# VH-VL binders against q9nrl2r1430to1533: the designs that were tried, part 68

Target 1, 104 residues: q9nrl2r1430to1533
Amino acid sequence: GGVHELSAFEQLVVELVRHDDSWPFLKLVSKIQVPDYYDIIKKPIALNIIREKVNKCEYKLASEFIDDIELMFSNCFEYNPRNTSEAKAGTRLQAFFHIQAQKL

## First folded at step 23 (VH-VL)

Design p9a
Fold by ESMFold2, last read:
Structure p9a (fold): chain C 104 residues (1-104), chain A 121 residues (1-121), chain B 110 residues (1-110)
Amino acid sequence: as target 1 above (104 residues)
Amino acid sequence: QVQLVESGGGVVQPGRSLRLSCAASGFTFSSYAMHWVRQAPGKGLEWVAVISYSGKDKYSVDSVKGRFTISRDNSKNTLFLQMNSLRAEDTAVYYCARKPSYSRATWFDPWGQGTTVTVSS
Amino acid sequence: QSVLTQPPSVSAAPGQKVTISCSGSSSNIGNHFVSWYQQLPGTAPKLLIYENNKRPSGIPDRFSGSKSGTSTTLGITGLQTGDEADYYCATWDDSLDAYVFGGGTKLTVL
């Protein structure tokens, strides 16, 4: 419990960040770059925020951590059409995440 | 045929106002954020402003903030740039440009032909 | 002064290859898609390359793009006199919260 699971969360986040398809997810979308984004996406989240939550021990359960990661992907698919590079990267990173999450 | 056509450029004195228009056709205008980009004579390109597809959110570069206002009328497929308190350094060709509304898109296609604004005494 | 640095000019003979460099930083090229534009004399910019290395429909494969680290390169092979133009790289910059363009490179086909 606790410390061991937080280390596993940190390891998983590091692996996600290192993945070639992490580029759409590293930080929040800029409101100036994409002014419509926050009209559509009401619960924004990104890997840098998730990593900070792990560092601050804000996840009590593995399910809470997994929910934030899945929210990140669902935001990507909600905003971006499926044929975009962003959505394709999301699909591949999500598949990688599901493999790595089996270790939790 | 996707097309953007600017109009409203001209010669004005410093301190005056001018309103540019950009007529869009051949695509669903209300599905795209729209941009203004300018080019001073003999100089490179400078991004000026963006407006969300609904028209609700607007942003501009610091050099024009408080003086220029981007707007749109989706019922007329038209983008606007209201330019107040014009200065000599605002002299440029002004282009409207379309950008895909994807979360990490950074490219513009198409561009209009441009309309020339000259600010001089 | 642009945060994206391009050589002011390049030249080459018809039929040759030329490359145009564009150097930036982690706040722009390093973390964001790059695009390239051709501006023929007296005309509007035209998109040549998007997403670092992709060509829109109608752009011949003589035009290519690449990105490495904080630099990007436009390649043009089989130069034609009609390629004589200004070329601009572009991307987003996190520090400026703005889209940024390189200063432009004038290509002369001698």
Scores: ipSAE 0.803, ipTM 0.923, lowest interface PAE 0.8, mean pLDDT 94
Fold by OpenDDE, fold request of step 24:
Structure p9a (fold): chain C 104 residues (1-104), chain A 121 residues (1-121), chain B 110 residues (1-110)
Amino acid sequence: as target 1 above (104 residues)
Amino acid sequence: QVQLVESGGGVVQPGRSLRLSCAASGFTFSSYAMHWVRQAPGKGLEWVAVISYSGKDKYSVDSVKGRFTISRDNSKNTLFLQMNSLRAEDTAVYYCARKPSYSRATWFDPWGQGTTVTVSS
Amino acid sequence: QSVLTQPPSVSAAPGQKVTISCSGSSSNIGNHFVSWYQQLPGTAPKLLIYENNKRPSGIPDRFSGSKSGTSTTLGITGLQTGDEADYYCATWDDSLDAYVFGGGTKLTVL
């Protein structure tokens, strides 16, 4: 990816973090807080990790960046029932992401 | 109805051991992480330990590490707390509590009635 | 010495409104759901509020919770004699990697 594309990823991550529904995704779940989490979720990821990957230029393709974001949401929906605040927040944030991703 | 019932409390001298039990009913016990929380006489609440639904992962507060062990028997819907090398500061009512299985949950519901542990010379 | 800070006591007459504050930091209240527990004399804690402002089934709407920044507040309207109890706030702390509680507030109904 080019410099302009990298900047687009950075900006999108910033927008995701600032979103009101980002709270389930800002950081990884603590093993002590939720000791069951990593028995179910095998590829954990969060916005801070994605931001770090962007800053380190680890995404060569936009599809790779999108895949990580989608994985983050997938994990949320896999662990949390649909009626939970986490899942509802994830649904709204994912919709927001899909709109913003069209601008990439 | 969802219910937790603790037992096994008593009066012991320092250095002795006790094993607490918590009998669960009214819900799928094996689907929930379970916790112990204690309350010293006239004091506030203190988180003690957690165990995952399967019993594979266990964690505890630093003050009890190496002395207390949390465990469970899902076939009997029972949670345990093995307490060794008891100290006076371990004197408290011990509650078992259920944690909802949500990724960002921070609360417990329900709580048992508690069982009293007194460590005194 | 509790991680979360509560006033040690509050009091009001029946029918009045009371508020109980709970202050923390960015590593706990600032980033995580807050819960409140009611502990009647000689009984176990009972969940009163979860996810900052939600009431479990059976909890009347005269109990309310709110969160702003690194602080949370429990509100009780139409105070009743049966509300006399200790109240605790609670949440998760990222820095301690542990569940944390406030020191508790004793509510006296005058």
Scores: ipSAE 0.903, ipTM 0.960, lowest interface PAE 0.5, mean pLDDT 96

Design p9b
Fold by ESMFold2, look of step 23:
Structure p9b (fold): chain C 104 residues (1-104), chain A 121 residues (1-121), chain B 110 residues (1-110)
Amino acid sequence: as target 1 above (104 residues)
Amino acid sequence: QVQLVESGGGVVQPGRSLRLSCAASGFTFSSYAMHWVRQAPGKGLEWVAVISYSGKDKYSVDSVKGRFTISRDNSKNTLFLQMNSLRAEDTAVYYCARKPSYSRATWFDPWGQGTTVTVSS
Amino acid sequence: QSVLTQPPSVSAAPGQKVTISCSGSSSNIGNNFVSWYQQLPGTAPKLLIYENNKRPSGIPDRFSGSKSGTSTTLGITGLQTGDEADYYCATWDDSLDAYVFGGGTKLTVL
């Protein structure tokens, strides 16, 4: 909604990027590196794209921003088995996100 | 238990074709993207090509693009490399390799023992 | 011509320690997991290190990996004559959109 919400979205994305467990989420998965990713994940999203959408004021509601962040984690858990480093990082970053999102 | 076995290498003249095969066992072959990596005599390793688990998407390095075609038959647990218009520079041991299916994985395990392709006149 | 730079050779006596360096850039080692492979004479490469510093099952802990910035290092302690091999670093390169290997380092155990 207002300017304070956009500042809060920006601050939260910065905190997510700085977190040690952000590495699976910074940018989209390369189709050449992982050629099957986009057969399974139909709505790809990553922190760099979310940050760009915040910068362009593309989120009308806080729920839209939160939905993109949760989609990012959901994609990780859908593609990666739970015992992988990617999924474990996703679990920890999602927990951190939930704590930070209570401030919105 | 997990095993990759290449075959189909040989000695051929420049301009000829060869088809390499890689037989997989001990894992669910259709759940993995598969790769070819080559090693010229006395030289290092070079990644050549990848194919998605369904076979729908294929990518190769520029030096072989248009000449080599990676393919697979999941019903036979077999990976292929069709090598056309062979050049002396394609002389190498060719390995098939499996990469874990994780979104950020960048390593190969296992590798086959390799099959040797020699292109000479 | 190798995207990742390794010394061509290194040598040491049995029981000693060596390190093998591998230098790249932000588009490869800087932002992607690094792996290391051992290639014994006449054999296929074998995975030694994945995810920068992890060992697969069956690899003894005298093999270690580390990464700092755009460089990675393979460490081998307690050298044995059976360690004589070629060693390769590898990673993904974002700019080339390709997997890349170092040129290899020949380890001689004297």
Scores: ipSAE 0.761, ipTM 0.900, lowest interface PAE 0.8, mean pLDDT 93
Fold by ESMFold2, fold request of step 24:
Structure p9b (fold): chain C 104 residues (1-104), chain A 121 residues (1-121), chain B 110 residues (1-110)
Amino acid sequence: as target 1 above (104 residues)
Amino acid sequence: QVQLVESGGGVVQPGRSLRLSCAASGFTFSSYAMHWVRQAPGKGLEWVAVISYSGKDKYSVDSVKGRFTISRDNSKNTLFLQMNSLRAEDTAVYYCARKPSYSRATWFDPWGQGTTVTVSS
Amino acid sequence: QSVLTQPPSVSAAPGQKVTISCSGSSSNIGNNFVSWYQQLPGTAPKLLIYENNKRPSGIPDRFSGSKSGTSTTLGITGLQTGDEADYYCATWDDSLDAYVFGGGTKLTVL
């Protein structure tokens, strides 16, 4: 049940972190580096935070885990124009995620 | 033809104040965070401060914190640096610079021509 | 808490290739986009390379950038006397929460 599902979340997060296009998503955006980010993005999330939530068993349902991952991509596309390296990486990593998530 | 033009530099005694200005043209100034970067004589470049596009958030390097205040007037396309309690080590050419508003952007384009601040006793 | 290290100077003859190195750490070059700037004598810095290896419009392909691990390199081929300048690498540093620049490299074309 729940334990097997949490192991699958951990495995998926590891695969996302290993992906070449994970670089925009590994940690939260620095407000000093990009001082306007948090004026636009009100629900920030990143892979390190999602991984910590998996490790602490904070996800009760697979849908909650998937929602955080999709929020991460949605934030990227909301903040970054589509022609940016960040948005292109997001598009590719999201496609990878959808393939891997079919295994859940 | 994006352009940044600094002004307000000069020679001042330690402990005095100066206010630098940077006039922007050729782009939507209010859509960009703006930065000050300085270069001491014969030395390299040092990042000094950033201000968000709205002017709401401001950050500066520790060596100037409490003494320098970055600000902007978006209606006049102008960036400012208020420099108080000036010290000899603040002697430098001061550049304003624009950075793209992307979540991982780290580069500056363009730079102004710079304005020289000399603090001497 | 990292310092970007560049050689103080490099030189090469007209028409030759030169590379300028810039070394840092995982908290800066290792995790963040690198940019390179040319500063001609008496002028402001000009962007040559962004996002490790991309050229802005108007920069000829004689200028190239690369990044490997915690190091980055600016390459200049077909050297011209007009390339004589100071060159700076730059990036973001996660630990310092600040933009950092290399100390600069003076290129002499002989």
Scores: ipSAE 0.786, ipTM 0.913, lowest interface PAE 0.8, mean pLDDT 93
Fold by OpenDDE, last read:
Structure p9b (fold): chain C 104 residues (1-104), chain A 121 residues (1-121), chain B 110 residues (1-110)
Amino acid sequence: as target 1 above (104 residues)
Amino acid sequence: QVQLVESGGGVVQPGRSLRLSCAASGFTFSSYAMHWVRQAPGKGLEWVAVISYSGKDKYSVDSVKGRFTISRDNSKNTLFLQMNSLRAEDTAVYYCARKPSYSRATWFDPWGQGTTVTVSS
Amino acid sequence: QSVLTQPPSVSAAPGQKVTISCSGSSSNIGNNFVSWYQQLPGTAPKLLIYENNKRPSGIPDRFSGSKSGTSTTLGITGLQTGDEADYYCATWDDSLDAYVFGGGTKLTVL
């Protein structure tokens, strides 16, 4: 049920955070570090934000949780060229996510 | 080739103003966030300010807030640093530097040759 | 004091290997890419290493970078007299919300 799903979301976030390729996604991009980031990315999100949403039970459907994770990757690919370390990490982490998401 | 050339440095008394310029060439200037970094005589490097590619967003280190203003003219490929109410501790070589447009980039490349600012009575 | 900690000086003879350490915290080196800069006497800093261990075009493979935990190390093999310079580590600090540098290390070639 809902409790089981919540636990599944929590566990998946933990696994994503622990992944070696999670570093681009752990936290929101700083406005000072990248002052033009939010001119391009209109729906910023990161794993720490997703974790908070999970903890607050804001995800009623697995699809909503998945959508936020996919948004996180989409943002990365939108801002970073394919040949960047960020995009490469995102590609690998997304593949991992797609495998783990089958458990939801 | 990518190049940054600073100018406008000089010797001024405390409380006076100075305006630095940085001329960019060899790349699409308007696509990059630009930074100022300074180095006091015989000391290390200190980040001073950043401006977004469009000039819309600006940030600076606390020690210069209210006194220094970073700006840019993309039509002229030029970065500026307006320095008001100068203090002795502002004495330094001032470098302009380019930041790569990646979401987690933390480095600068290239740097200008620097321009020297000396604040002394 | 600098946010990142470097030894003030290191020295070695030509042809030898030297390492320069840079220590930080989880909010800077621990979570972010580190870079190294070479500053020859009387010149501007030059990017030497970025993303912990990558060399820009034109930088010889004698220069290497590594990162572990909250520390980073610059390695220079086949030391040349022309390598005599100040070296700075740098990164982003999440806590300070600012770019940070080490205090610099003066490398003397004996």
Scores: ipSAE 0.903, ipTM 0.961, lowest interface PAE 0.5, mean pLDDT 96
Fold by ESMFold2, last read:
Structure p9b (fold): chain C 104 residues (1-104), chain A 121 residues (1-121), chain B 110 residues (1-110)
Amino acid sequence: as target 1 above (104 residues)
Amino acid sequence: QVQLVESGGGVVQPGRSLRLSCAASGFTFSSYAMHWVRQAPGKGLEWVAVISYSGKDKYSVDSVKGRFTISRDNSKNTLFLQMNSLRAEDTAVYYCARKPSYSRATWFDPWGQGTTVTVSS
Amino acid sequence: QSVLTQPPSVSAAPGQKVTISCSGSSSNIGNNFVSWYQQLPGTAPKLLIYENNKRPSGIPDRFSGSKSGTSTTLGITGLQTGDEADYYCATWDDSLDAYVFGGGTKLTVL
């Protein structure tokens, strides 16, 4: 919604990108690297796309921003078994997100 | 216990075709994307192609695109590489390889023992 | 030239330590997991290191991997004559949208 929310969304996305566990989430999964990914994950999303949506003011509600971030984690856990480095990173980054989101 | 065994290599003239097979055992073959990697004599390794675990999606390096087709039969636990319009530069040992189906995985384990393709007049 | 650069050869005596370097860029080693393979003469490649520094079951702890920036290193301690082989680094390259291998390093145990 307002300019304060957009600034807060930008700050939160920057903090997520800077986190050590952001590496599975920075950009979309390559279809050539992982050819089955898009047969399983129908609503792909990544931090670079979320950041661009914030920059273009495409989020009208805070809930829409939060939904995209949670979708990003949900995709990670849906595609990757829980014992993988990807899923473990997702768990830690999601916990960080929940703490930072309380500051909104 | 996980094993990959290639077959179908041989000596063939330029412009001819060959079909390679890779028999898989010891794992759920239909749960993995599968790959071909080749090694020219005295040279390093080159990734060639990948196929999704369902067989729906296929990708290959530019140098073989339009000539090589990767395929699979999940009921027989078998991976294939159809090689058409073969060239001398395609001479190599061809390995099939498994990669974990994780969103950022980049490593191959196991590899087959390879099958040799020689393209010469 | 290979996308990933390795020295063409290294050598050391039995019992010594050797390191094999592999240099790339941000689009490959910098952003993606690295793996290392051993290829004994006349055999298929075998995975030694995955996810930069992890060893699969059955690989002795005298093999180690590390990554810093756009470079990765395979370390081998307690060299044995059975370690004579070609060694390859590998990763994904974001820009090429392909798996890439180093040119290989021949290890000689003298």
Scores: ipSAE 0.777, ipTM 0.908, lowest interface PAE 0.8, mean pLDDT 93
Fold by OpenDDE, fold request of step 24:
Structure p9b (fold): chain C 104 residues (1-104), chain A 121 residues (1-121), chain B 110 residues (1-110)
Amino acid sequence: as target 1 above (104 residues)
Amino acid sequence: QVQLVESGGGVVQPGRSLRLSCAASGFTFSSYAMHWVRQAPGKGLEWVAVISYSGKDKYSVDSVKGRFTISRDNSKNTLFLQMNSLRAEDTAVYYCARKPSYSRATWFDPWGQGTTVTVSS
Amino acid sequence: QSVLTQPPSVSAAPGQKVTISCSGSSSNIGNNFVSWYQQLPGTAPKLLIYENNKRPSGIPDRFSGSKSGTSTTLGITGLQTGDEADYYCATWDDSLDAYVFGGGTKLTVL
């Protein structure tokens, strides 16, 4: 069960990364590029971090994995106005995620 | 209208100090990270420094670290660049520039008209 | 010397189309939004293109941007004498952790 779940998480992360709208989420925001980002976002996370957690078997429950993914999107929507490319990409990617997550 | 106006440039000898100012208007200054970008005579553009909206976080290019300090006064809608121990290679037009507050933004808009700093013996 | 590589100069006659290339790497253009700036003689840079291909308000559609792989291109159609200027590409570099610019391209209108 656990091994199968881990594989499912890995596969889902791969699919998210490969998605056209993954670009805002691939890596953490640079402190120099956006020096105020971490004043606003207190729990930063990105797909590369989530992938690492998957690889380290840090997710024991699907809900934990889902929570991190949702946090990632939440951060995007918190920092970026709705009309930004980042937020729009996030909206589409999140929709994709929700569909895929039903398989977990 | 969004506007940035630099001032404080001049001619100084090496080792001297100069303080540049950038007056902002037409937008909520305190909501934006601000940057300095310089351009040596006949050369291209070089990023110099950034300061967060609150002024808490500052970063600069290695060539000016320890010599230049970026700061801001949000109550006066003003950005500053304190330049100490000036060198000939610091000679340039210095522009202040606004960065949009998007997590993956990489551009500046607008730019000030620039203020000229000349360091020569 | 510049992180991003541009041709030093391009030229064309009024009414013609010109393109200015900007080449980088996976750590900059490959992974990040590209912008283009116009700098008229004796003036400050002005944003022409952001997010690879978007035009700010007030920028005519004669100006266009495109990005492919680790390169970007600025296109100018219906060239006017007033377009004579220096043009710079710019982006963020993940490896340098810094904003980077091209060396600039001098556009001469013949």
Scores: ipSAE 0.903, ipTM 0.961, lowest interface PAE 0.5, mean pLDDT 96

